# Ledger of designs, part 40: miniprotein binders against q9bqp7

Target 1, 240 residues: q9bqp7
Amino acid sequence: VPQNWFPIFNPERSDKPNASDPSVPLKIPLQRNVIPSVTRVLQQTMTKQQVFLLERWKQRMILELGEDGFKEYTSNVFLQGKRFHEALESILSPQETLKERDENLLKSGYIESVQHILKDVSGVRALESAVQHETLNYIGLLDCVAEYQGKLCVIDWKTSEKPKPFIQSTFDNPLQVVAYMGAMNHDTNYSFQVQCGLIVVAYKDGSPAHPHFMDAELCSQYWTKWLLRLEEYTEKKKNQ

## First folded at step 4 (miniprotein)

Design Kb16
Fold by ESMFold2-Fast, scan of step 4:
Structure Kb16 (fold): chain B 240 residues (1-240), chain A 82 residues (1-82)
Amino acid sequence: as target 1 above (240 residues)
Amino acid sequence: SKIVVEVEIEAPSPEELEEIVEFIEWLARLHGGRVVDVRIEGNRARIRLELPTEELAEYFAEIVEELLEELGLRVEVRVERE
């Protein structure tokens, strides 16, 4: 157990929706700060196994694509992911937009891939919104908070295309989700409690996306691992 | 019912194989699974893992196969209902 252990769930918050919750999803902008982000903490505290596999993957990709090809590939993957997230935010936003253009976006491979997941998503509470854990001093930008099959979840959307930077995106996804969850549950900008997570991997060719649902017990297990990573990061920073 | 994922791997060396096996075990536990059996013979390993659901086992199998193939390793992954 970490030395400075802190609970993921806030005992002063209800996990049930209330009638006073806003009808428009929250979108709090991420402010530049010296406080570390979730992604930075995870990148700076990778295990020896994660580092080994990531470096091996990079070398193989460079051998296959060349140095310039590798850079172009990673840039394209990033751009595709960004566009996918923008499309999802538009689809899940209650604001009326140009319907014809929105319908055309639904024909993209990644968006087609997630249609069966989106059918089960409702009650959107937050989109592309900043979270900060006031006590543990870390920040993040989460993708979405909504009900999935009747359960309020932190939802993280991922894209996948072979060959891909799959190793990097796969390793710490559950830790990223619970870090956002714990931050939101203790962030005064939010009034609700989230206890579940969902990682959705969408495919470029439109094949059905893979949902990875995380119940409250599993989130609690990942949370303990996240606290250990955060503690490791904090100790490393103090020693430099 | 029990759902088991069986992973067969061949790596360039026994040392690399050990790191890969440990990674797969870590990844399985991260996804709520458990290690059933591990057999290592030189530069080859057979790992049997129990996952909580069929859907998760299929997802896990796909991830492991794609990841190890991208690393240039010889791998075979099977999902079995027991």
Scores: ipSAE 0.012, ipTM 0.322, lowest interface PAE 8.7, mean pLDDT 79

Design Kb17
Fold by ESMFold2-Fast, scan of step 4:
Structure Kb17 (fold): chain B 240 residues (1-240), chain A 82 residues (1-82)
Amino acid sequence: as target 1 above (240 residues)
Amino acid sequence: SKIVVEVEIEAPSPEELEDIVKFIEWLARLHGGRVVDVRIEGNRARIRLELPTEELAEYFAIIVRELLEDLGLRVEVRVERE
């Protein structure tokens, strides 16, 4: 299989700090492009098992909440996640000052949930930043690149509450993280190498978040799975 | 030592349970794990899975529990060192 022609790590890059590194975290805006996003690739290549579970979950929720109630629920989950990411970006950006709206976001249970994780996060290099794999032709918007317990990681922040669209995000989370990692490692807008991932699951009630660390070996294994999904997407697109 | 995740599920029907078991097996393989044992009796199943690390086993346990509870199923998930 040709996946070994596209390594996740860039041999021409170092994970060591460089004097030319910016003093502020990078935030490259994601712009609409004909190039597919990581989330689109994953959505368009769900397995029959994933589709089955997602459809069952949707039908159950519609039975419980009604069609309008399901829409409201889905919108609320999306908005809560967006606000959580906005609050984290504010907390982790050294140059950002708190606005009235940002102050309100900082009082959520999700922020309380991640406090013990945040104390182990330092050396933030990118926040809410666009990545592009120019050779493999995909883009993404990553949450954060920072050191977690001394290891430079792509960090993905997730929210958990019931009921929620956990099915859509949960099983593909590791693939999402390594896709961003591979893109960043081959994106000329960045100069450093990331070899580790971290998925943080935060809870609405403020109970302690769960960190899920992915070392370089595990990232390489998930990268192989991501490449298969990307190949499937490309073939489906060509046949449409 | 081996890191084992035990999943016990009760579903409304045997057919539904078989599909759920297959999904759990697929999910375990995605995370570098494997199914060690599966016992199905009517609408109840007990699945034992082996994961590469304790951290992955804990993550897997959380996502499986949340997914199955979101589907309205009765489930119990536990992580054990053997």
Scores: ipSAE 0.013, ipTM 0.491, lowest interface PAE 7.1, mean pLDDT 79

Design Kb18
Fold by ESMFold2-Fast, scan of step 4:
Structure Kb18 (fold): chain B 240 residues (1-240), chain A 82 residues (1-82)
Amino acid sequence: as target 1 above (240 residues)
Amino acid sequence: SKIVVEVEIEAPSPEELEYIVKFIEWLAELHGGRVVDVRIEGNRARIRLELPTEELAEYFAEIVRDLLEELGLRVEVRVERE
C-alpha cells in the first residue's frame, strides 16, 4: 500500500471536447532538469527478479552475437523504434498531406502491422508531448493521446522483433502508461481528462499488432503500483 | 468459459525457479491477468494464469515463451479455454 496516495483522475476535468480545445495536437517540449522521468523511476526500482532476468538475457545475447554484435543489435532495435514513432507522428498529424509524407516511412512492416489499429484511432489531442506531475514531481514524454474506439486513451506504441523480443520492451509498459496519464491529468498545459490506456505492440513482419486496452478500473489498479515504485525511488534518493 | 495460460518450466536450480515464477506472476498481473494455480516440484513449476481475453492470452503466451527460451530455459506454454 503506498504511504502517500494521490488520485490518478482530476475531478476538475472532462474527457469531452469543448470549443477552447486546440484544433491541432499538442506537442509540449520536454525540459531537462533535476525532476526524474517515468523511465528513470522504473529503471531504478526494478525488482531483483527483473534485474536477474535482464542480466541473464544480456549475457546470452552477448554470448551469441559478441559484444560488438550486441551493441549493433540494440542500436538497431532503438533506431527501428525511433523511426516507427516518427512515422506514426507523421501519419497522425492533421497537417500532413499525402504528398508531404515520406514514402519510405510507410513501407515498414511495423506500419503495416498497426493499420487495423489506426482505423480505430481519431480525435488526436497530443503527439510526442511532455507531461509533468507538479505534486508528485516526475516528468515524462508520452507518444499519443487520441480516441481509440471512441474512448480517449494514452496510447503507447511498441515494436516487437520475433523470435527474439527485446526483453526491456516487455517490462513495466502498463506502469508507464498510467504514470503519463496521471501526470497529464494534473498538468496545467492540458485541460482534458484521460481515463483509459492502450499499449500497441507492432511486429516487424507486418503481422497484426496486438492492442492491450486498459479501462479506468485497470488504470486505477496500475496507478497504485506506480505510486509504490515512485515511493521506492524517492526513498532510495534520500539514502544517497 | 475462462481463458487460461498454462506455463510449464524447468530451471537449473530451485532458487532460480522461484525468481522466474515470481516474474511470471508479476508479468501476468501487469497485463490484467491473475494467478489461478502454482505447483512447484524441485526444479519444475506449472503455473496457471487467467487472462481477460483469448487475444491477450495468446499474446501473453508468446511473450512468456520467447523470453524464457531466450534465457535458455526449458519451457512449454499453452492457451486453454475452460
Scores: ipSAE 0.013, ipTM 0.414, lowest interface PAE 7.7, mean pLDDT 80

Design Kb2
Fold by OpenDDE base, second read of step 5:
Structure Kb2 (fold): chain B 240 residues (1-240), chain A 82 residues (1-82)
Amino acid sequence: as target 1 above (240 residues)
Amino acid sequence: SKIVVEVEIEAPSPEELELIVKFIEWLARLHGGRVVDVRIEGNRARIRLELPTEELAEYFAVIVRLLLEELGLRVEVRVERE
């Protein structure tokens, strides 16, 4: 049990989406300060096993592609990921729908992959927006807050070249999502609450993306795990 | 003109830090760079890398940040013009 237990949901906020959907998604800038990011907390609390597995993966890829090939691969993966997020922001932003979309950004396998998910996405409330949990003292930049199949979710978009059909295969992504949820639910910059999470794994080849929906119960379970990671991070920092 | 990229990282353990440092060094070499200085203090490291061009330095800085962030690590990356 976390020593510093804090609820993921804010009882003072209505579970009902306020009917006044802001016409424009919120985009709160991330302020870089002494406060750790969600990603930082997760990264600094990775297990030796997780690091080892990632290293083994890298070594395998180097063996398969060569050093130059792996360099190119990694560069392309990151570039594609960035472009994908930019394209999604453009697609999901009502204001940018009127601007000349860089057609080249939209012509990706990843965008094709998520088309069936985007059909179920509506009521976009935030895009690339910063969240801060004042009490637990962490920050993050969430990709999207929108309704998925009528349920308000924190949506996290991921790119993968390999199928990830199970939520367990998304590593710490569920923790990231619930961390953003908990922060948003207690961030004064937001007037609404989220109870669900969604991880969308988009594929380069345009194959249908895998949606990993997280209901309130599953979010609560991962929230406990997040709190433990946050405590571990905090303890580690005190000992440094 | 050679540009120095400074990478500050914190890892969950010294063992993990060593792996991450080796990875960053490897990645720098792939970009035509070299390690200039490595300082390790507990679970934190500061790596200074020399890259052959500003463009490569900027590119490397972006990539290393994205990679390390994807790994969930706390990373600060700075490009210093010497």
Scores: ipSAE 0.007, ipTM 0.223, lowest interface PAE 9.1, mean pLDDT 85
Fold by ESMFold2-Fast, scan of step 4:
Structure Kb2 (fold): chain B 240 residues (1-240), chain A 82 residues (1-82)
Amino acid sequence: as target 1 above (240 residues)
Amino acid sequence: SKIVVEVEIEAPSPEELELIVKFIEWLARLHGGRVVDVRIEGNRARIRLELPTEELAEYFAVIVRLLLEELGLRVEVRVERE
């Protein structure tokens, strides 16, 4: 159990909109600072098995593509992910008019992959927005907060290029989602409560995306594991 | 009935296989699961894991399959009711 426990949910907040809420989705910019990001905490507290798998993946890719080819592949995966997130932000922004370039982004296999999930997404409240947990001292940049099948969720969009999915950070994805959730629930820039999460794995070939819905109980279980990783990070930093 | 994920994997070496098995066990526990059975013979392993719900078991199977296939490993993952 974590030594310094803190609740994921904020009893003073509701998942229902109120009159003071913005009419457009929030997009708070991520600011450069010394406070660690969720990604950094997770990367600095990987298990020996996680480190082994990442190194094995890297070695396999370098063997197949060469050092320059691996660098190009990694850049392309990053660019594809960026374009996928840009397309989703455009689709989910209620007042945006699409340009020809944006229309080309919407023709990707990844967007086709998520169509059946997007039909159940509404009430978007935040897109590509920064969160900070002032008490626990960490920051993050979340993809989306919206209602999925009537439940307000932190939604994380992941891309998978079959047969070669990009695996960096994906095995800790539920911890990322709940870390963002806990931060948002205690961040003064936001007024609402999020109690559910959704991880969506989209495929380049247009195959139907796989959703992982995380209800409040499951989020609480992952939150405890995130607190343990955060505690481990803090202790490692103190010992230096 | 129990919801079980069965992972069958072949790795280049027994040492590498042991690390992969430990990773799969760790990942199952991350998702609230438990280890039912592990059978290792040389470079091959058959791992049976119980997950709390069918939805979690399906998600776990997807993630395990994607991660291990990316490593160039021969893997088969299936979800079954017992």
Scores: ipSAE 0.416, ipTM 0.784, lowest interface PAE 3.0, mean pLDDT 82

Design Kb3
Fold by OpenDDE base, second read of step 5:
Structure Kb3 (fold): chain B 240 residues (1-240), chain A 82 residues (1-82)
Amino acid sequence: as target 1 above (240 residues)
Amino acid sequence: SKIVVEVEIEAPSPEELELIVKFIEWLARLHGGRVVDVRIEGNRARIRLELPTEELAEYFAYIVRELLEELGLRVEVRVERE
């Protein structure tokens, strides 16, 4: 049990977004400060096993591709991910921003992959927006807050070359999502609350993306795990 | 005085051993250390690592031992002051 328990949901906020919410998605800039990001917390609190597996994978890839080949591969993966997020932001942005769309960004297998998910996405409330949990003292940049099949979700878009049909195969992504949810729900910059999460795994070959929906119960379970990771991070930092 | 951590490992295969050795090397660098010597014989390796402090050496030794034991590997880890 976490020593510093904090609820994921804010009882002071309505479960339903107020009709007065701006039609334009929020985009709060991320301020880089001494406050750790969700990503940093997760990276620094990986299990020994996880670290080993990742390093093993890395070494295998280096053996296969060579050092230069691996660097190139990593750079390409990163670039593809960035372009994908940029394309999604463009797609999910209000129509007025459509004129500035780079058509080349839209021509990707990843974009094709998520088309069936995008059909169920509406009511975009935030895009590439910073969240801060003031009490728990962490920050993050969430990809999207929108309605998925009528439920308001924090949506996290992921790219993969390999199928990830199960949420368990998404590594620490569920923790990331709930961390963003908890932060947003207690961030004064947001007037609404999110109770659900969605991880979308997009595929390079354009095959249908896998949506991993997280209901309030599942989010609460992962929230407990997130709190433990955050405590571990805090303890590690005190010992450094 | 240099603090040296010596890690002796037996792996199921030479290929796996190579990956483990590279991992340990990486982990040492992450902790501000460096590899001093690596000897590989079949499925066994002896790695000598230099760490900046005794505390880091002990911590590194602890982490490596726990990790490799969790993987079911035979591991001996020693911290030496040279």
Scores: ipSAE 0.013, ipTM 0.277, lowest interface PAE 8.4, mean pLDDT 86
Fold by ESMFold2-Fast, scan of step 4:
Structure Kb3 (fold): chain B 240 residues (1-240), chain A 82 residues (1-82)
Amino acid sequence: as target 1 above (240 residues)
Amino acid sequence: SKIVVEVEIEAPSPEELELIVKFIEWLARLHGGRVVDVRIEGNRARIRLELPTEELAEYFAYIVRELLEELGLRVEVRVERE
């Protein structure tokens, strides 16, 4: 295999889980700049098959819901996802006290769905926090970094509802996770090393969420594919 | 032992089916898998794919089912140990 000059793991950082009982999870705000986000890179490097599927899905949804109905549906799914992430941030942050409205959201199907996952989550290091790969020049906003079953993971929370919005990031989820991981491992705002990923798919009806754990080897394999997408994005930008 | 995902799908046209088959093959390779067998008859396809672990096979099956059903397509996805 070709020599990888941009490894996902930082050899200068500890490969062991962070010490137990961290006092405050990091939450670095995402700043606007000309550096592309993970989402933008993935969005601008879709294959022709991905573009075809997205366009067909959009046409089908518009046919069934109308243009206004489609916009409302997409907005509602985005809002539900945002509320789910906000509830999880509150649950995992030791300093927060939930408002009465948020307390009712904690009884939602999505939160019920992830309860069995949450009992295995501890040692939260970062929540809704910005990452930047200082050498590869991309940024992102990750959901969570915490120990899952004793292993420090970048955790990405996803909601599942049928019919589902066919969002580009849905099929690129593993690439998104490893992109955040590589960025965090090379971001001077963080001092620890993450070697594992976790994608958690939560269900609206409260059915048990599906955890998709990615060990270090699998993360390295997805990282190679992310680097190809980033290279493609960079070349396309040069040709504009 | 091999972990195989079998996808059976029907599309409105052979042209659309071809793109969908290519997408499924691309997605399998993204997850470290390989194509075992592909059979196409008109607007129907049966695709067999090998994934490296049972967990990856289940995750792949979930993605394929969710995304293709959202397109209004008839799809059956099964995970088998061979």
Scores: ipSAE 0.327, ipTM 0.738, lowest interface PAE 3.6, mean pLDDT 81

Design Kb4
Fold by ESMFold2-Fast, scan of step 4:
Structure Kb4 (fold): chain B 240 residues (1-240), chain A 82 residues (1-82)
Amino acid sequence: as target 1 above (240 residues)
Amino acid sequence: SKIVVEVEIEAPSPEELELIVKFIEWLARLHGGRVVDVRIEGNRARIRLELPTEELAEYFAEIVRMLLELLGLRVEVRVERE
């Protein structure tokens, strides 16, 4: 599918903040649907090489931790990630829910890891919010839309346990970001335009997080690759 | 100046090495990079990849390092400005 027929950016939208918009970030709930999620599309279109590496990683982890240990490890990674996202949502909100903020544990190494990035984040527009691309018919749940160093970005928060990062979440991070971006730019629930992405990898030991900024040109390049994955997914579904 | 990521890797077999090399090449292209050079000697490979920015090169290098180490492979990843 040519990118020119399905552009990532919406020419009818501006990326400038609207002062008349409410100061509360949008949080549209993700509803169950027959249309595929970004995560499902990516999982169903992994390359032969990605599948090989994922299976080998699983086998090695099971060998090291045992079957039950592996399940506990993956569950723990999921829970740590969820708590990290909840803490960030609380920190980045306008302190609207003091009870929730007070109950979140802010002493994780992940929060320490990301502090220097948070200093450059402002103008939060959406948190843990659902997006749907109306014409391409896919959905997703993005972490955050905010200004990073003055640029409006889709921000994806990632956790990494050194030396054992969760391999399944690593392959397609840039594709997730641009898929969410393209969806939001064409979702009637939103009125603004996002042209940049940011992947922030936070570390459990508190080591400084790695920010990976994606400008508009890079986002356009990844968008083309996302469209190919989406097309591949659609073809696989027709053949079932 | 160019920003190059150099990956040196040893795999248990030439067949596995080929899959890993192709994965690294694919991942680099996915990150807006390109393959500069690939040298294979038996079960060892040295791959040089150009990435568009220093930040992206560091991210790519870290991903490759972590993934391959998780697989129990001997790997060395360097980011160089040329």
Scores: ipSAE 0.068, ipTM 0.573, lowest interface PAE 6.2, mean pLDDT 80

Design Kb5
Fold by ESMFold2-Fast, scan of step 4:
Structure Kb5 (fold): chain B 240 residues (1-240), chain A 82 residues (1-82)
Amino acid sequence: as target 1 above (240 residues)
Amino acid sequence: SKIVVEVEIEAPSPEELELIVKFIEWLARLHGGRVVDVRIEGNRARIRLELPTEELAEYFAEIVRELLEWLGLRVEVRVERE
C-alpha cells in the first residue's frame, strides 16, 4: 500500500478545537467484526528478527522462572497493565466514579511514575475509544487522545517492571500509535486531526516514566512502515 | 569524517548470529544509519555501522549494548570517529 495513496494526515481536517466538538472525551465502543485489529495485524506480521528476539526473551524467562512461573508472570503483567489503563481513564475523565480497586491502584508505583507526565496532559478528546480506517479496513482501540505539552497526541500507556524503554519503544509500539492516528484521522466518528504520538513507559517501582514523543515527520516515517505491515497481512490472509 | 559504531557479538549458533546481525542492521536503519561492513567468522560477527551524528551513534551504541547483554549475549559496542 503506497503511502502517497493513503496519507496518515487528512487535509480536510484541523488540529484546532472546533466549537461543535464535545467537551467530554469521546469513548466509542469497539465492535468485534471480521475487520482486523491493529494488534492482530502486528502480531501476524512480526519480522524474523522480532520473532527471534521474542523467543529468546521467552526462553530466558522460562529458564529463570520455570514454565508455570512464566505463565503466572505474564498473567500478572497483563492484569497490572489493565488496571493501570483503567486508573488512567478514571483520572483523565472527570465524569467517571472510581471503584475501590481503582482507588487502590491510584497509590501504585505506576501511577506515581506518570505523575510528571500527567501534569503536561490537558484537553482530553478521547479515552479508550475505537477507531476504524474506512478505506484501509482495519480497526483499533486507542488509549487516549490529548494535548501533551500543547500538542495534540495519540498517547499510549505502557507498564514495565523495570526500566526497559528500548524494547517497549521500538517493538511495534510506534507502529501501533501511528496506525491509531491514521485511522482516527479518516474515521467519520471523529472531526479533528492528530499529527503527533506519545508512548509513555511507566515503572512499577515508581521511577519517573519515560515519554517517547513522536513529531509529525517521525509519525509519517512509521506510517510508511505500518502500511507495509498491513500489506503483508493482507497478502498472508489472501493465501489462508 | 564519519562516525562509526562497531558491534562485536558472539551467538550460540551461526543461524542465531545471522538473525542477530539482521536485527542490528534493522535497528541502525531505524535510527537513520547505514551498514558499512559486516564480517562473520563462525558464531562471531563484527558489524560496522555509520550513524548521522556522534550523539545518535552514542545513543544507538548504548541501546544495542544494553539490549543484547540483557538477552544474555556476549557483545562489545564502540563508537569511533574516522
Scores: ipSAE 0.078, ipTM 0.552, lowest interface PAE 5.0, mean pLDDT 80

Design Kb6
Fold by OpenDDE base, second read of step 5:
Structure Kb6 (fold): chain B 240 residues (1-240), chain A 82 residues (1-82)
Amino acid sequence: as target 1 above (240 residues)
Amino acid sequence: SKIVVEVEIEAPSPEELEEIVKFIEWLARLHGGRVVDVRIEGNRARIRLELPTEELAEYFAEIVRELLEYLGLRVEVRVERE
């Protein structure tokens, strides 16, 4: 049990979207300060097993691609991910982002992959927006808050070259999602709360993306795990 | 006016730091940038990179931050106008 228990849901906020919510998605800039990001917390609290698996993967890739090849590969993966997120933001934003839509951004297998998910996405409330949990003292940048099949979700878009048909195969992504949920639900910049999460795994080849829906119960379970990771992080930092 | 991205990194080891620095330098070049200054002290490095435009600098800063955070590194990234 976490020593510093905090609820994922805010009882002071309505579960129902207020009709007064702005039609324009929120985009709160991330203020990077001494406050740790969700991603930082997760990365620094990886298990020895997770670290081992990643290292093994890295070594394998280096053997296959060479050191320079691996660096290039890694860079390309991140670039593709960023472009994918930018493309999604462009698609989901009702305002023609003044940025000249690089038509090339929309011509990706990843975008094709998520088309069947996008049809079920509506009521976009936030895109690439910062969240801060003031009490638990962490920050994050969430990809999207929108309705998926009529349920308001924190949506996290992921790119993968390999199928991830099970939520368990998404590693710490569920923790990331609930961390964003908990932060948003207690961030004063937001007037609403979310009770559901959605991880969407998009594929480079354009094959149908896998949606991993997280209901309130599942979110609560992962929230407990998140709190434990956060405590571990905090303890590690005190010892450094 | 030159736009400089300053990246401060702390790595678990000097060897890892060196690899990370090389990676960042490579990435900067990929984005049309150049290395202006590199200072290494133990497991910490400060890299100053010049980018041709503010937009590229910001984009680069975001990418580097995301990458380095993903690697679990302690990172500070700043965009400065000189």
Scores: ipSAE 0.000, ipTM 0.204, lowest interface PAE 11.3, mean pLDDT 86
Fold by ESMFold2-Fast, scan of step 4:
Structure Kb6 (fold): chain B 240 residues (1-240), chain A 82 residues (1-82)
Amino acid sequence: as target 1 above (240 residues)
Amino acid sequence: SKIVVEVEIEAPSPEELEEIVKFIEWLARLHGGRVVDVRIEGNRARIRLELPTEELAEYFAEIVRELLEYLGLRVEVRVERE
């Protein structure tokens, strides 16, 4: 159990929309800071088993593709993921500021994959927005906060092709989501409460995306595990 | 009421198998699950894990299947309601 426990949900906040909520989704820029990011905490606290499998995955990739081929593959996967997120932000933004480059990406398999999920997404409140937990001192950049099937969620968009790219991020996706949730719920830049999470895995071939919904109870369980990772990070930092 | 994920896996060696089994157990615990049963015979293992919900069990099964198949391991993953 974490030594420095803190609640994920904020009793002073509601998930219901009200007149004081912004009419346009929030997009708070991520500021350079000495405060650790969610992704850094997770990367620096991987278990021995995660490190072992990540290294084996990298070795297998290099054996199949060569060092240059591996770098090109990884770079292309990262670029496709970035473009996927940019396209989703454009689609979900009320301003509809799509450009020719973005329009070409809208025809990708990843966007086709996620169409059936998007029809259930509404009431967007934040897109590509920075969060900071003011008490626990960590930061992050979340993809989206919106209603999915009527429930306000922190939504994380993931791309997948066989083999699944970026294995490191695959293991900790639920922890990443709840870390953003807890930060947003206690960040003074936001006024609403999020209690649910959604991980959407989109496929390159256009196969229907898999939504992995996390209710409040499940989020609370992952939150405890996130607090343990944050505590481990803090202890490792003190010892260096 | 009980949601069980059964993983059958064959690794190149018993030593490698042991590390993979430990990984699967760790990942299940990360997702709020528990180990029901583990049977190891040489370089093959059958692992039964209980997960809190069907959706989480399917998510877990997909991660395990995709990762281990890519690593060149022979693996079969099933989600069963008991």
Scores: ipSAE 0.234, ipTM 0.663, lowest interface PAE 4.4, mean pLDDT 82

